# Miniprotein binders against Phosphatase IMPL1, chloroplastic (IMPL1), part 11

Target 1, 311 residues: Phosphatase IMPL1, chloroplastic (IMPL1), of Arabidopsis thaliana (Mouse-ear cress) (q94f00)
Amino acid sequence: VLSEVSDQTRYPRIGAKTTGTISPAHLLEVVELAAKTGAEVVMEAVNKPRNITYKGLSDLVTDTDKASEAAILEVVKKNFSDHLILGEEGGIIGDSSSDYLWCIDPLDGTTNFAHGYPSFAVSVGVLYRGNPAAASVVEFVGGPMCWNTRTFSATAGGGALCNGQKIHVSKTDAVERALLITGFGYEHDDAWSTNMELFKEFTDVSRGVRRLGAAAVDMCHVALGIAESYWEYRLKPWDMAAGVLIVEEAGGAVTRMDGGKFSVFDRSVLVSNGVLHPKLLERIAPATENLKSKGIDFSLWFKPEDYHTEL
Below, E stands for the ipSAE of ESMFold2; O stands for the ipSAE of OpenDDE; V2 stands for 0.75 times the mean of E and O plus 0.25 times the DockQ between their complexes.

## First folded at step 7 (miniprotein)

Design V3 (from V1 with F55W L62M; at its last look DockQ between E and O 0.01; V2 from the best seeds 0.00; counts 0 for: pae E 12.3 > 1.5, placed apart)
Fold by ESMFold2, look of step 7:
Structure V3 (fold): chain B 311 residues (1-311), chain A 80 residues (1-80)
Amino acid sequence: as target 1 above (311 residues)
Amino acid sequence: MTPEELLKQAQELMERAFELDRQGDYEEALELYKEAIELLLQALRLETDPKERRWIERRIEMYMERAERLKEIIESMKRQ
């Protein structure tokens, strides 16, 4: 057999090759139930008053977040009593020898939720040996006087759905016709400054760059084909695990912002409709490499020590 | 060559340069950055659209910055 060396810039898949001893359909059913159950808690809170004291508003956000988390955890534990679960506060529960790790964000976009701004979600992803196996994101839309939800889901190799209908990334092939999305953390360090410059540059050459404030929502919008790309530094596993699988299963590309193979435990992510990915990396990848050479840490983080992976 | 053809060739070189840079093959990556910058400079001389010109200029700036950093890294490795 005669073959040519593979393209060195190809974007390897990030989804799991198997779901192990649990069927893809069963795993998807539980991840959808978990996300929907958490979203029911959040839906009960969306119409509560916001014109109260700062402490009262902070309590509303905290109570909603904790109640959504508790509801999600109960679904997961009832169906899979020994699976690992990675919590937002860095805690881990479950059997340390499990191949399954749940990455849960019970309220993605807490500032938006506090304001009633309709860009927040419940995000539930499950990894098999370090790779996303199934995902669901329940997005809140409409806003005051017309709150509604839509449910994104995916299983590795099974495609991506929104409200039961197959979805695909856009076919936009020029940055000047692209709608882009990014986000910023609260740390105003070199990574933040670099991304501010990227934001400025991409706003200048595209149809615009959105800063919507919910990472799982941003990635679902890429998967739906209404935006062409999303990037951000310093996201945690629960911010990314569901959204990245949904984008990949919608036909998109997923890498680190340096162009390397993505892991849920990485500190950067670039997702896109695929065709634009190399063009976006032409500007993003050198900026990211310069950050590394200035000492910004991009090593894996929040990976449980005992959790074995195929990474 | 048209600006589009020059930009396409520069993009192909840069994709290879990014991989070499990530892998630590700095001397080869530096040579590809230089070649890509040359093609971008040629494209810039032909491009008249202000948005396209700004895109090309910013790519040149980013690649120049990385190339200068690679020169420093390579020189440091030679002293070892």
Scores: ipSAE 0.000, ipTM 0.453, lowest interface PAE 12.3, mean pLDDT 88
Fold by OpenDDE base, look of step 7:
Structure V3 (fold): chain B 311 residues (1-311), chain A 80 residues (1-80)
Amino acid sequence: as target 1 above (311 residues)
Amino acid sequence: MTPEELLKQAQELMERAFELDRQGDYEEALELYKEAIELLLQALRLETDPKERRWIERRIEMYMERAERLKEIIESMKRQ
């Protein structure tokens, strides 16, 4: 009986080893409550008529984002008044001496939301000393006339869930059989060009590459096993913190795009089903090292000053 | 019991149930989630603030989803 040495042992785990003084169950409850509360605000907004001027659409996105974040922050502050918060809109809020950092994206996939395209989410992750401890992503699915949600959640060492059911990454072991996902930032520089070439190469050799436009959604699709991998440059901590934990707890692998140990403060991420991870790195890692050699910055970013981390 | 006391007890039961689920003690975890839901339902009957009521309702839903998952696991184990 060849013990299937689960490829899970090949890459360092990103999840927190402990959740400190707060139980994983309590963290998960508040993370799910926060994400669901933000998602209610987004659901109310998504049903509004979009026959609005360009300005009115921009205002709707901005108002929805801020209202979702405010609702999430109310939940977090009610339960944990001393925790540090890193939000997309609000920036850094709270006590930097806290071991807990909440990474909040109140509306991942704002372009998709604006167009009514069914790939956006509310993403809430909490770090303990810089490592993801609990996560929840509320994905919006269906689209106009059929909006619905599904909730992904995870705790470090607790497994990943979708609507309360355990989920696992796929067992697909060939790139030629894989459905891959990537994203592109708004800056069309050398990193964008490099990822466009990766997109071309992987489109040629795989069953296809999707460009859905919401990082938290894309990671949750890998965790759900309906896609085999996702990678992107220059995501923020709030884009990644929840999704990377959900992938790891679904049995996937998480690294930098150079194959190095991942932190939510990194400027590159590769998530996969684990089995494909080495094969993906054969293409992605050299491309990323080439960017570094050109002087593209891959240093840690959006790490709060004075926030204590055991990375 | 006050709504706050009921919510606290429900949380303590939930935390124990979560740990039991991790240990594979699914039947015992299921019973604790049921007890936690009963306490939340009692709190909901006493709570008059519409915002606090919505929070209690959302916790009930979350615990029900967990309880249903455990039932499915237990049933699957009985068929093996």
Scores: ipSAE 0.643, ipTM 0.884, lowest interface PAE 0.8, mean pLDDT 93
ESMFold2 (binder alone), look of step 7: mean pLDDT 84; pTM 0.795

Design V4 (from V1 with K8Y E19L R69Y; at its last look DockQ between E and O 0.01; V2 from the best seeds 0.00; counts 0 for: pae E 16.5 > 1.5, placed apart)
Fold by OpenDDE base, look of step 7:
Order: structure tokens, then sequence, then C-alpha cells
Structure V4 (fold): chain B 311 residues (1-311), chain A 80 residues (1-80)
């Protein structure tokens, strides 16, 4: 009986070993409330008649992002006034001496939202000393005339949930049977070109690669087991902090695209169902190392100054 | 402002510019790309790390290239 060494032991866990003085349940409650509160703002905006003027769409995105973030920040500050916050729109807010860092994306997939394409989310993750401790992602699904949401949530060591039901990554062990996901940033540089080649190669050998356009959504789809992997370069901490925990707690693996130990402050991420992770790295890691050899920066970024981390 | 803060603001402007660009609001997109380039140039003046400098320089090149392309589009539209 070859002990199925659960692939979960092959890569370092990214989740926090402890949630400090705050219980996982209390963190989860506030994370879920924060994400849902932001999602209510986004839902009101998505149902508003879009003024078809392009300026009206850009203004609608910007106004929705800011209003969603403000609503999330109110929830966080009301419950944890001393916590540090890293928001997409608001930047760094709070006390840098806090062990807790809230990574907030008030609207992941702004282009999708602007077009009414059903793949965007509100993403809220809280780190304890740099490691994800609790997460919630409210995904917007359906599209025009049928907008709905589903809520993903996780705590470090608590498992992952979708709408309160326990979720797990897929058991697909062959790339040829996998549905993969990737994203592309707006910068068409060497990293973009490298990922475009990866997209081509994986499109050739898999059942397909999706480019949905919302990192938190893409990670949640891996955690839900409807996709086998997601990878992207140059995501910010708020894009990743919630989704990576949800994947790991769903039984997936999380690394850098070079296969190194992941931090939410890294400039590359690979998430998978665990089983496929080595096979994906056979292609992704050499490509990423090639970028590093060309002098593309993969140093940690968007880490708040003086924020204490046990990475 | 730190180089990191400037890079962050430049990224926000670029994302907005890109949205406007994809919409065909080329004049407004062009202005945001110019503003992003100005922030990146400020970051480059402050940045001492050779890797970060190369990253900023590449971003400037990309946004300049797109800004020039948008100028060509705008001028083409004025001639029609």
Amino acid sequence: as target 1 above (311 residues)
Amino acid sequence: MTPEELLYQAQELMERAFLLDRQGDYEEALELYKEAIELLLQALRLETDPKERRFIERRIELYMERAEYLKEIIESMKRQ
C-alpha cells in the first residue's frame, strides 16, 4: 500500500499558523461582513442603468470601486480600529505595528464589471504577520438580467466554503484533462509575452485555458474544483490574499511561478489542485527563471513598511 | 512620495487609461497615460535599485508607445 503522500505536504503552506489574539471565527465573521458590504455597493452599481457614454462607464467603475472600498473600510475600522489596511484605492491605512493586514480589492475585474461580463468579485483577505488568516470573496455571476453572487470564505486550517458549503479542489491528475486559467496584466512586456507563450503551450496540451479577467474569481474557481489551476504575473497583495487562502483550504497548492514559497507580496502566483502542480511547474518554472535571468523584477512588492511578517 | 507610492498611482492611472482606450475614449486615455508617465519619471528619479529602475524604464517605454499610438489614432480621426 503505497501511502498516498498527500500532495498537500509537498509545498509550504501559505496560511497563518495562528490568528493571534483574534479567533478564526471572529476574523471570518468580519471578513465575510466586509466583503458582503462591498458587494452590496457593487450590486447596486451593476443594476444601475449604465450611461452609455464612455466617460460614464469609467466614472461608474471608479465611483463603484471607491464606494465599495469605503463600505469595506467602515466595517473593518468599526470592528478592528487598530488593524493595518492595504486597499487597491485607499493605499495603506492604519497602524503599521498591527500584526493584522487587511488586503482589500473592492472590485476585482473592473473591465468585466464595466462591460457587464459575469466574472468580477469583491475580495477581502486578512493576514496575520504576512500569512493569510481569513478570507472572503464575493463573486458576481450570471450577468445582465440574472445577476447573482456566491460567497467564498476560508480560515487558515478551517477549510474553504462556498455559500456555507465545504469545497475542494479537483482530483484531475492529467494536464490533458485539465481546464486551466490565467490572467494578463495591462503591461505588454517580457512577462506578458512569456505568459502569452505559456497560454499558447497550455492551450495546446490541455482542455483549454480560460482568461476570465478577475484573479480572485479565478482562484475561487480552482478552489471550487471547476478549474485545475490558475497562474499570473504581477498581481498585487489585494488580488491574491483571499484567493490563495481559499485555494489552500480547499486542498490546493500555492507557490510562486518559479515553484518557490509564496507570499502575497510576490510578483507571481501559481495555484492548483496540488496533483497537477509539479506538471505545471515543469513548464512555468523555467519560463519564470528565464524572466528572472533577463532582469525582470520578482522581489516582494506592496509590503507595507514596518509591517512585521513571519514569512 | 516613495517610488512605490508613485508606481502605485501610475498603475491606477494606467488601468483607467487602458479602460478608456479600450472604450475608444482616446483623448482621455492619452491624458492619463501622460500623467502615468510623469509619475513613473518621478519614481525613476528616486529609485536606486537597478532592477526596479529597469522595471520603471520599461513601463515608461510601454506607456509612451501607447500614448504615441493614441496620438496617431486621434489625428487620424480628426482627418476623417
Scores: ipSAE 0.018, ipTM 0.268, lowest interface PAE 7.6, mean pLDDT 90
Fold by ESMFold2, look of step 7:
Structure V4 (fold): chain B 311 residues (1-311), chain A 80 residues (1-80)
Amino acid sequence: as target 1 above (311 residues)
Amino acid sequence: MTPEELLYQAQELMERAFLLDRQGDYEEALELYKEAIELLLQALRLETDPKERRFIERRIELYMERAEYLKEIIESMKRQ
């Protein structure tokens, strides 16, 4: 009997069932404003000189990160003074009794930003009781002498947009015709080694695997339909919260890399155009189970202790 | 059966096997891994495209590695 249920029940929806007392339109407006305000800080920095000392480059990245985060926080606090905020640079602030948790990555793809390589973003997601409710990602494109942005957004149940236009995942139904994306952390542990082997395998059987260097950008490319899937181990909530909702609202699928139900506090993510999801899991899920059996820690992380969730 | 039908059936078994494996239902997961590998071996015997053959071979390798680990777990559980 359960086998007769549609494919949508195979991969549980990860977005919030409701946005609570704040309307979807209001959450979306504030999420977009927050992401765009952070992105204006980053845009001011993209043309600054990078042929300076290593310390000067490190300061540029750090200053831009902190300024972007501060700008985003000001927007959120002005509109929602009691919401919890989890930021890459600033940790946890706000009222622990709030149902709303903002996951902020003020500069996703810091290595790319430092080099002027055109794949980085500002990523802002807001969770309602642990589930993504609204999201915006402002992607930087073009590169030196040609910098530009595009804005991705979504609300739970409201679909996904890029620059105000509805977007959808691709319809590609064979791995052999797919463009895939992955990423690697700086820790060269067993998870890193496993993903190197997955990268090697998928490079040979697909149209290619990209390693672009910005998780939020990678997920937006899946949602836009220009890539078919993205996976990575050991991402943080602020790397994933916005992108996963944007993929789901574009008609994609979101799971852990073992195929389990995803939460923003998990240590792995697989997003895809949906139809390829089972085929990708045929390789990825057993590899992930082998990692778990070797004692790699896949428990939830960065979840605020007192933050109420439906997880 | 065609290679496509064999690959589809193997995919269905593997999805069920992944769920059982994660749930700790290792004996049933192992049986589904074995059945899926058998179907993949049949598909491999029929497939002539070198890229498709390598794709199937890599799937078999990965599933066999997991199946061997599950056998060890199951034997350990029986000794307890």
Scores: ipSAE 0.000, ipTM 0.266, lowest interface PAE 16.5, mean pLDDT 87
ESMFold2 (binder alone), look of step 7: mean pLDDT 84; pTM 0.802

Design V5 (from V1 with Q11L E65L R69M; at its last look DockQ between E and O 0.02; V2 from the best seeds 0.00; counts 0 for: pae E 25.7 > 1.5, placed apart)
Fold by OpenDDE base, look of step 7:
Structure V5 (fold): chain B 311 residues (1-311), chain A 80 residues (1-80)
Amino acid sequence: as target 1 above (311 residues)
Amino acid sequence: MTPEELLKQALELMERAFELDRQGDYEEALELYKEAIELLLQALRLETDPKERRFIERRIELYMLRAEMLKEIIESMKRQ
């Protein structure tokens, strides 16, 4: 009897042990409202004509990002005026003494949005002392003439939901049977080259690697169990904060790409269905350690200076 | 040799092993991984700093895991 060492015990949980003074239910309600409010702005913009000049398309993206973030910020500030906010566009806003940090991506997958390609999202995660406490991701699906959304949400210890239904990661235990996901940043350096090699290798041994172009979406697909893993270098806290909680609460595993304990302020992430996580690390971790040996910076980044964390 | 010198040599072997591994030269890569692990084990015996020890331990674990995988790959290739 090979003891099924429950993969859940192998890696430290990233979710907050408590949501502090705010109930998980109330925190989730505001996170979902914030993400949905941002998504309404994005939905209005997605239906606008794309036959615009390059400048007009760039302006549409920028205007949509800013308008979505402003709408999300209004919801957060109305409900929690003292919370700290880390937004992609707005930077750091609020009281640095707060135990709560909102990580907001008002439009994850801007390239996809610009092209009208399905797979972009609004991502809202809230940290309690640096650990994700609640999350909501509104994914845009379908594409032109059939745009729709699905909403992912989670609380630490509360499980993960898609459209109010409980979701779980897959049980796929072989890489040869797995559908994997990765992403690539805009810097084509040693980290990019290393991930291209990982992409090649995993494409060779798996059922395939997808490159969807939206980190929050990619993580939600792992949580939904339609993909077995996602990894990427140099994601920012707002790219990851919601998605990592949703994966963990769906029964998945979350680490750094070196297999170390993950923080949303890390410069690498590996999420999986748990059972594949060791096998993925067999390849990903040595590659990541090689980057560190070459002097690639993997120190924590985008952590607010005065923000207290129990990491 | 100091723990630092041993670690440096192990990392140099790992860079070479990683390149060979990417090229599909698994047998040669495996030998370099083994050599690197031996150097790291020597470094660990001499290292007293808890942070550096954890770093070395983690590298040993990762390289052992990859070395085991390479053994399986090599065995699979010999059966074909």
Scores: ipSAE 0.000, ipTM 0.177, lowest interface PAE 14.6, mean pLDDT 90
Fold by ESMFold2, look of step 7:
Structure V5 (fold): chain B 311 residues (1-311), chain A 80 residues (1-80)
Amino acid sequence: as target 1 above (311 residues)
Amino acid sequence: MTPEELLKQALELMERAFELDRQGDYEEALELYKEAIELLLQALRLETDPKERRFIERRIELYMLRAEMLKEIIESMKRQ
C-alpha cells in the first residue's frame, strides 16, 4: 500500500542530466576547491574582533563577503574563463552564451556570522543549462572557541557526500517524529505571514521546527538525515542552487512549495527526505496556492536575461 | 492638483511598486513607494473630508512601514 502511495507522489528531478562537456570529476573538483577557498577567507574572519556597533558589524560582514567572493571567483575563472557567474556581492560576470552558470553565496547566514552563531556557510553551485550540475557547501560548526568546518558536495547523478563520505536523507516516515526547518526573511508580506502560520501548525504536529538562519546549511542538514525537511519562500538562486542538488543526490525530494517542478530561479522551495514530501505538501501547497490567488508571483526571479536554459 | 487626482496617481504607483516588490526588484520598488508616499502627503494636505483623510493616512502608514523594511532588506542584500 505504501508503494502505491509513493507511486502517486513522484516528483521530477531538478538536477542536470549531465555535467555537459566538463567531466563530473573535474566539475566537482573545481566546485569543492572554490567553496573551500571561500571558506578559508571566512574562517580567517570568524576570529576577528567584533565591533558592537551596527556599522562595525556591517563592515565586517561586507568585507568578508567581498573577500570570500573574490577568492571563489579566482578559482572559477582560473579553471573556466568563459563561464557565467552570478555572485551575491559581485553581480553577473562572464559570457552570457555559456551553458554554465555559477551561483555563488560567499557567506550564507550573515546574521549568524555577525553574532558568531554556528550556522553559516559558503555555498557554490553550478548550473548546466539552468539545472544544477555540481555543488559544494562548506558549513561552519562549533562556534567561538571551537570553530570547524565540514564540506558537502554533489554532482548530478553522482550522489551526495559529506567530508568524502556518502550521505543519505533520513528514513523517518511520520511527521510526528520529524525535525523540520524553515526560514523567514525581513520582508513581512503575505508570504511571511503565511509561513508564520505554517511554522505554528507544524510545531504542533512534529518534533519541532527550527529557524536556524542559513538556507544552504538547512538543506545540507536534510541531506545528512539529521532533519527531515526545509522550506522557505523568496530565496535567491545563490541561496538554493547548491543545497537543492545536495538534497536530491542524497535521495531527497525537491519541489516548489506548491508541489510543482523546482527551478533554481523559483521563489519557493520545499526539500525533504522524500517519504514525507506528500504529507508536507498537504498543508504547504494549499497555503502557497492561496498566496498565488492573491496575485503573488512565484515565477522565475534573478535569472540572467541572456542565459540559455531548458526551463 | 486635486486631492483625488493625487490619490489616483499614488495608487497607480503603488500597484507598480507592489509588482516590483513581488519580483524582488527592491530598489525600484522602494523608489516608487517613496514617490507614492509624497503624493499621499500632498493629497492629505488638501483633503478636507474626514473619511478620505483616514483612507489616505492609513495608506501612508502602510507604505512607510514597507519602505523602511525594504531599506533594511536592501542593506542586508549588500552584506550577502
Scores: ipSAE 0.000, ipTM 0.071, lowest interface PAE 25.7, mean pLDDT 85
ESMFold2 (binder alone), look of step 7: mean pLDDT 85; pTM 0.799

Design V6 (from V1 with K8R F18W E19Y F55Y R69W S76E; at its last look DockQ between E and O 0.63; V2 from the best seeds 0.00; counts 0 for: pae E 2.1 > 1.5)
Fold by ESMFold2, look of step 7:
Structure V6 (fold): chain B 311 residues (1-311), chain A 80 residues (1-80)
Amino acid sequence: as target 1 above (311 residues)
Amino acid sequence: MTPEELLRQAQELMERAWYLDRQGDYEEALELYKEAIELLLQALRLETDPKERRYIERRIELYMERAEWLKEIIEEMKRQ
């Protein structure tokens, strides 16, 4: 495994220490099957004509989201009938006494999907007592007339894979040589303003900052080593649960944007190749502390009330 | 042998292959993945429900992806 923190900086690991009664191999297979099954629904939809009305396109997005989630849920329930499930579209279902919580985003990057812009994914993560235990992201690539997928996966302590091949974050050690990624919510509040300033400042000192529009994809690009970092405020558990484990298992670092220990229920995330993490926090952490002083809420959210965690 | 028993045996082989792969025992891991794929192919021939057939096909695809990469790793090790 290549996700161990080196002697440079120790950031607390975010992945589960054990997968409990279900083996890592079994969890890995089910997250991969669930994500691929949801991606079949999405692949069918990307091949449909897009020269329809705005309302018809909105219905396609909504129907695809719901059908992908239903397909993913079917796989999870087939294998684990009593696990707790948190989905973007369907909310919370299952047995609250379960140690396992599935965090599902059936279509990450819906605007990109609607436009046929090739950056969107199906994202499936499973937590064991609040910590990511296994993850899979099926990324859509290519675009119109060239659609294809690739599958990222990870287990806690098992490393990260893309299409079955082990992957690693980059070794880039200077921000001046880094390709960075961020995202923005639709609300133009103080968190948005702060991140616009971070975006501006980092474009001045890096090789570039991308705003691509799919959080799970962005984190997988860090894990693949083609980008050095990704940060965003106010993502939900289903946006982050899979991607953060994949980054950590590829040898990257994962924290909140204030530098604190990350939980999937936090409202900020910074992932990186590890080497750059302290340098990025030098600017990002003070900006995040300033938001707290302005009253922006960073308390945990979307944690199911009866779900027991080791957090 | 029932489809359920074939799927269960394939799962057991996959789990063993996964641990061998992590230990760097790539040739033995590859042979177990191949054996698991053969069991899944037998289960697919017996299965009639379209949803279950698609599920089995996706398991075969997953195992084939890992087997192909194990073949590449083994070939690279032979060139050294």
Scores: ipSAE 0.553, ipTM 0.862, lowest interface PAE 2.1, mean pLDDT 90
Fold by OpenDDE base, look of step 7:
Structure V6 (fold): chain B 311 residues (1-311), chain A 80 residues (1-80)
Amino acid sequence: as target 1 above (311 residues)
Amino acid sequence: MTPEELLRQAQELMERAWYLDRQGDYEEALELYKEAIELLLQALRLETDPKERRYIERRIELYMERAEWLKEIIEEMKRQ
């Protein structure tokens, strides 16, 4: 009986081959501590009375995001004062000569947070020479009057965990039986229109496509095996760095939407349970190549200039 | 022992416990996490700075969470 070589061998691994001089366990500890510390700030803000005014809501989001980021940065800087940090609000902080780059989203799914919709997260990933080495995502679940968290974590080669338990992607091998996830950016251009057509096509042939509104959450749901795939254009490194490692370590596949080798600095991502990945690419890859042919930029972005990478 | 030395030793135990856990040596991993927690509790008794205390407390919580999960695995393995 030829052991069906799991389709996982078909795509290049995105995880770091080594974590350098710092142990995977030590990186994981600090990543989890950082993400949990940010999540404490977000949890405190979620339970505060929301000002019904548009300005009051915008101020609450901004204040929560900044306070979460500051709390995460304090943890990272305390443990690794020389590491490079890439945050949404803070930009690039630290020593550019470091092999370690922390990609931090202090509040993924700000719209959901603002509305009290239970799909947002704190996302912390650390890269070693441009490849994800350790990750933690604290997902907020339940909603008003029942807020709780679920913590995802992974190390390169160490497997993925949810609340300490090992998780795996689903074994669903048919698109007709799959629950898929996608997201949409705020720019309603050709990439947005292309993804709307993909959303339509996959809605027609699958059990459904979800649009949850938090990239890190969406990837964690694939890693947990409750969804079969997620894809999106124009995510930033901090949106993806943690989630892609968690999917890969859960036994999933990670590529660009054209099927090429993925970097966290790419402008497209497709994650899946592995087994569906080719079938998804049959539709997604031609659509993405068509965007490239129209002159849509898919070059690497938000890569620090002086940051050394082995991509 | 200083708080700093206790924290360093607790880190070394945690790292070793983590590697054992990944290998499936759950019983040995659990014991090392318990030892690490004991060292952190000692550090916490000596630490007077509120920020450092909070940091130690968070590490204790993290290791306790892992230790409880390992107990559940060990118990399930004994029932099979």
Scores: ipSAE 0.340, ipTM 0.735, lowest interface PAE 1.4, mean pLDDT 92
Fold by ESMFold2-Fast, scan of step 10:
Structure V6 (fold): chain B 311 residues (1-311), chain A 80 residues (1-80)
Amino acid sequence: as target 1 above (311 residues)
Amino acid sequence: MTPEELLRQAQELMERAWYLDRQGDYEEALELYKEAIELLLQALRLETDPKERRYIERRIELYMERAEWLKEIIEEMKRQ
């Protein structure tokens, strides 16, 4: 039934079909408690003086990141002493034979945090056999003199919430009416230059493209329906694990930037409100295929060696 | 009853509330969330360790956040 198949614009869902012996509700409670506990540490640091010297600013960021990480780890270990944990920069802790992998970013958007710019977050996701099972992101909003947070969460098949209220992606059906988001890696390679070209092209044909600097926040904004899409090359599992589930459970679509089925261990992500996904891929997928032909590596990365996956 | 026993019972009620919430049975889910919150408040009154008290307070906040929204949904549905 070719015509029926061609009418479908659904992409494979990435969320875990089951969560094994631990209920989705229990996983959800723990990801939210972990994210909020880390966020409490970050909130204590947001009003500390921003030293203009590199060392003073770097120390504040490093100290805050480490304290947030310690607080999150304590919550996870208190509830699940035998689970595997993947922190930012690839640090792994715990039982490598566990089916549960916690992907933690204790301070996403460190440059924004360093400057007091209100776009950073604490991001906690848990995978079951490689697939997102539950997620929470605590976003920092307001900025100096008016800091506040909002909490995003989701479970596979359970929908997405912001501050306890169900959220859904936007219904915007034209790129010309869309607000888009992207980000850029540190290395100025072919992927970087290709994405700069995509940024220029999409800026011309959409309402605008934002470059805010915190992947988890960017994905949550798509889930909330205040932006239509986010894409970026060279993201790590801790950058994506929570945000991709929140987008999918809010009704959005998640793929690689070549349109293929997404894994948290892939090096690119395209999230959208779903209805715009095919239109975005018309421009993004050929650019990504061209990068592959130039030898850019899109193999899986940061998957712990002994972690069993059903990808 | 020990704080640990109260916390375990609260979690069991929360898990049931969550499943009913997903099914759209908002009135029954709200009552179970309220019962879970009452057990957490009892545990909080008995707990003396500052770290454990903060953990219980965060759990209460999470349950209250969803319960408050369910209350609004139920009120709106009754008006229509």
Scores: ipSAE 0.718, ipTM 0.913, lowest interface PAE 1.4, mean pLDDT 90
ESMFold2 (binder alone), look of step 7: mean pLDDT 84; pTM 0.803

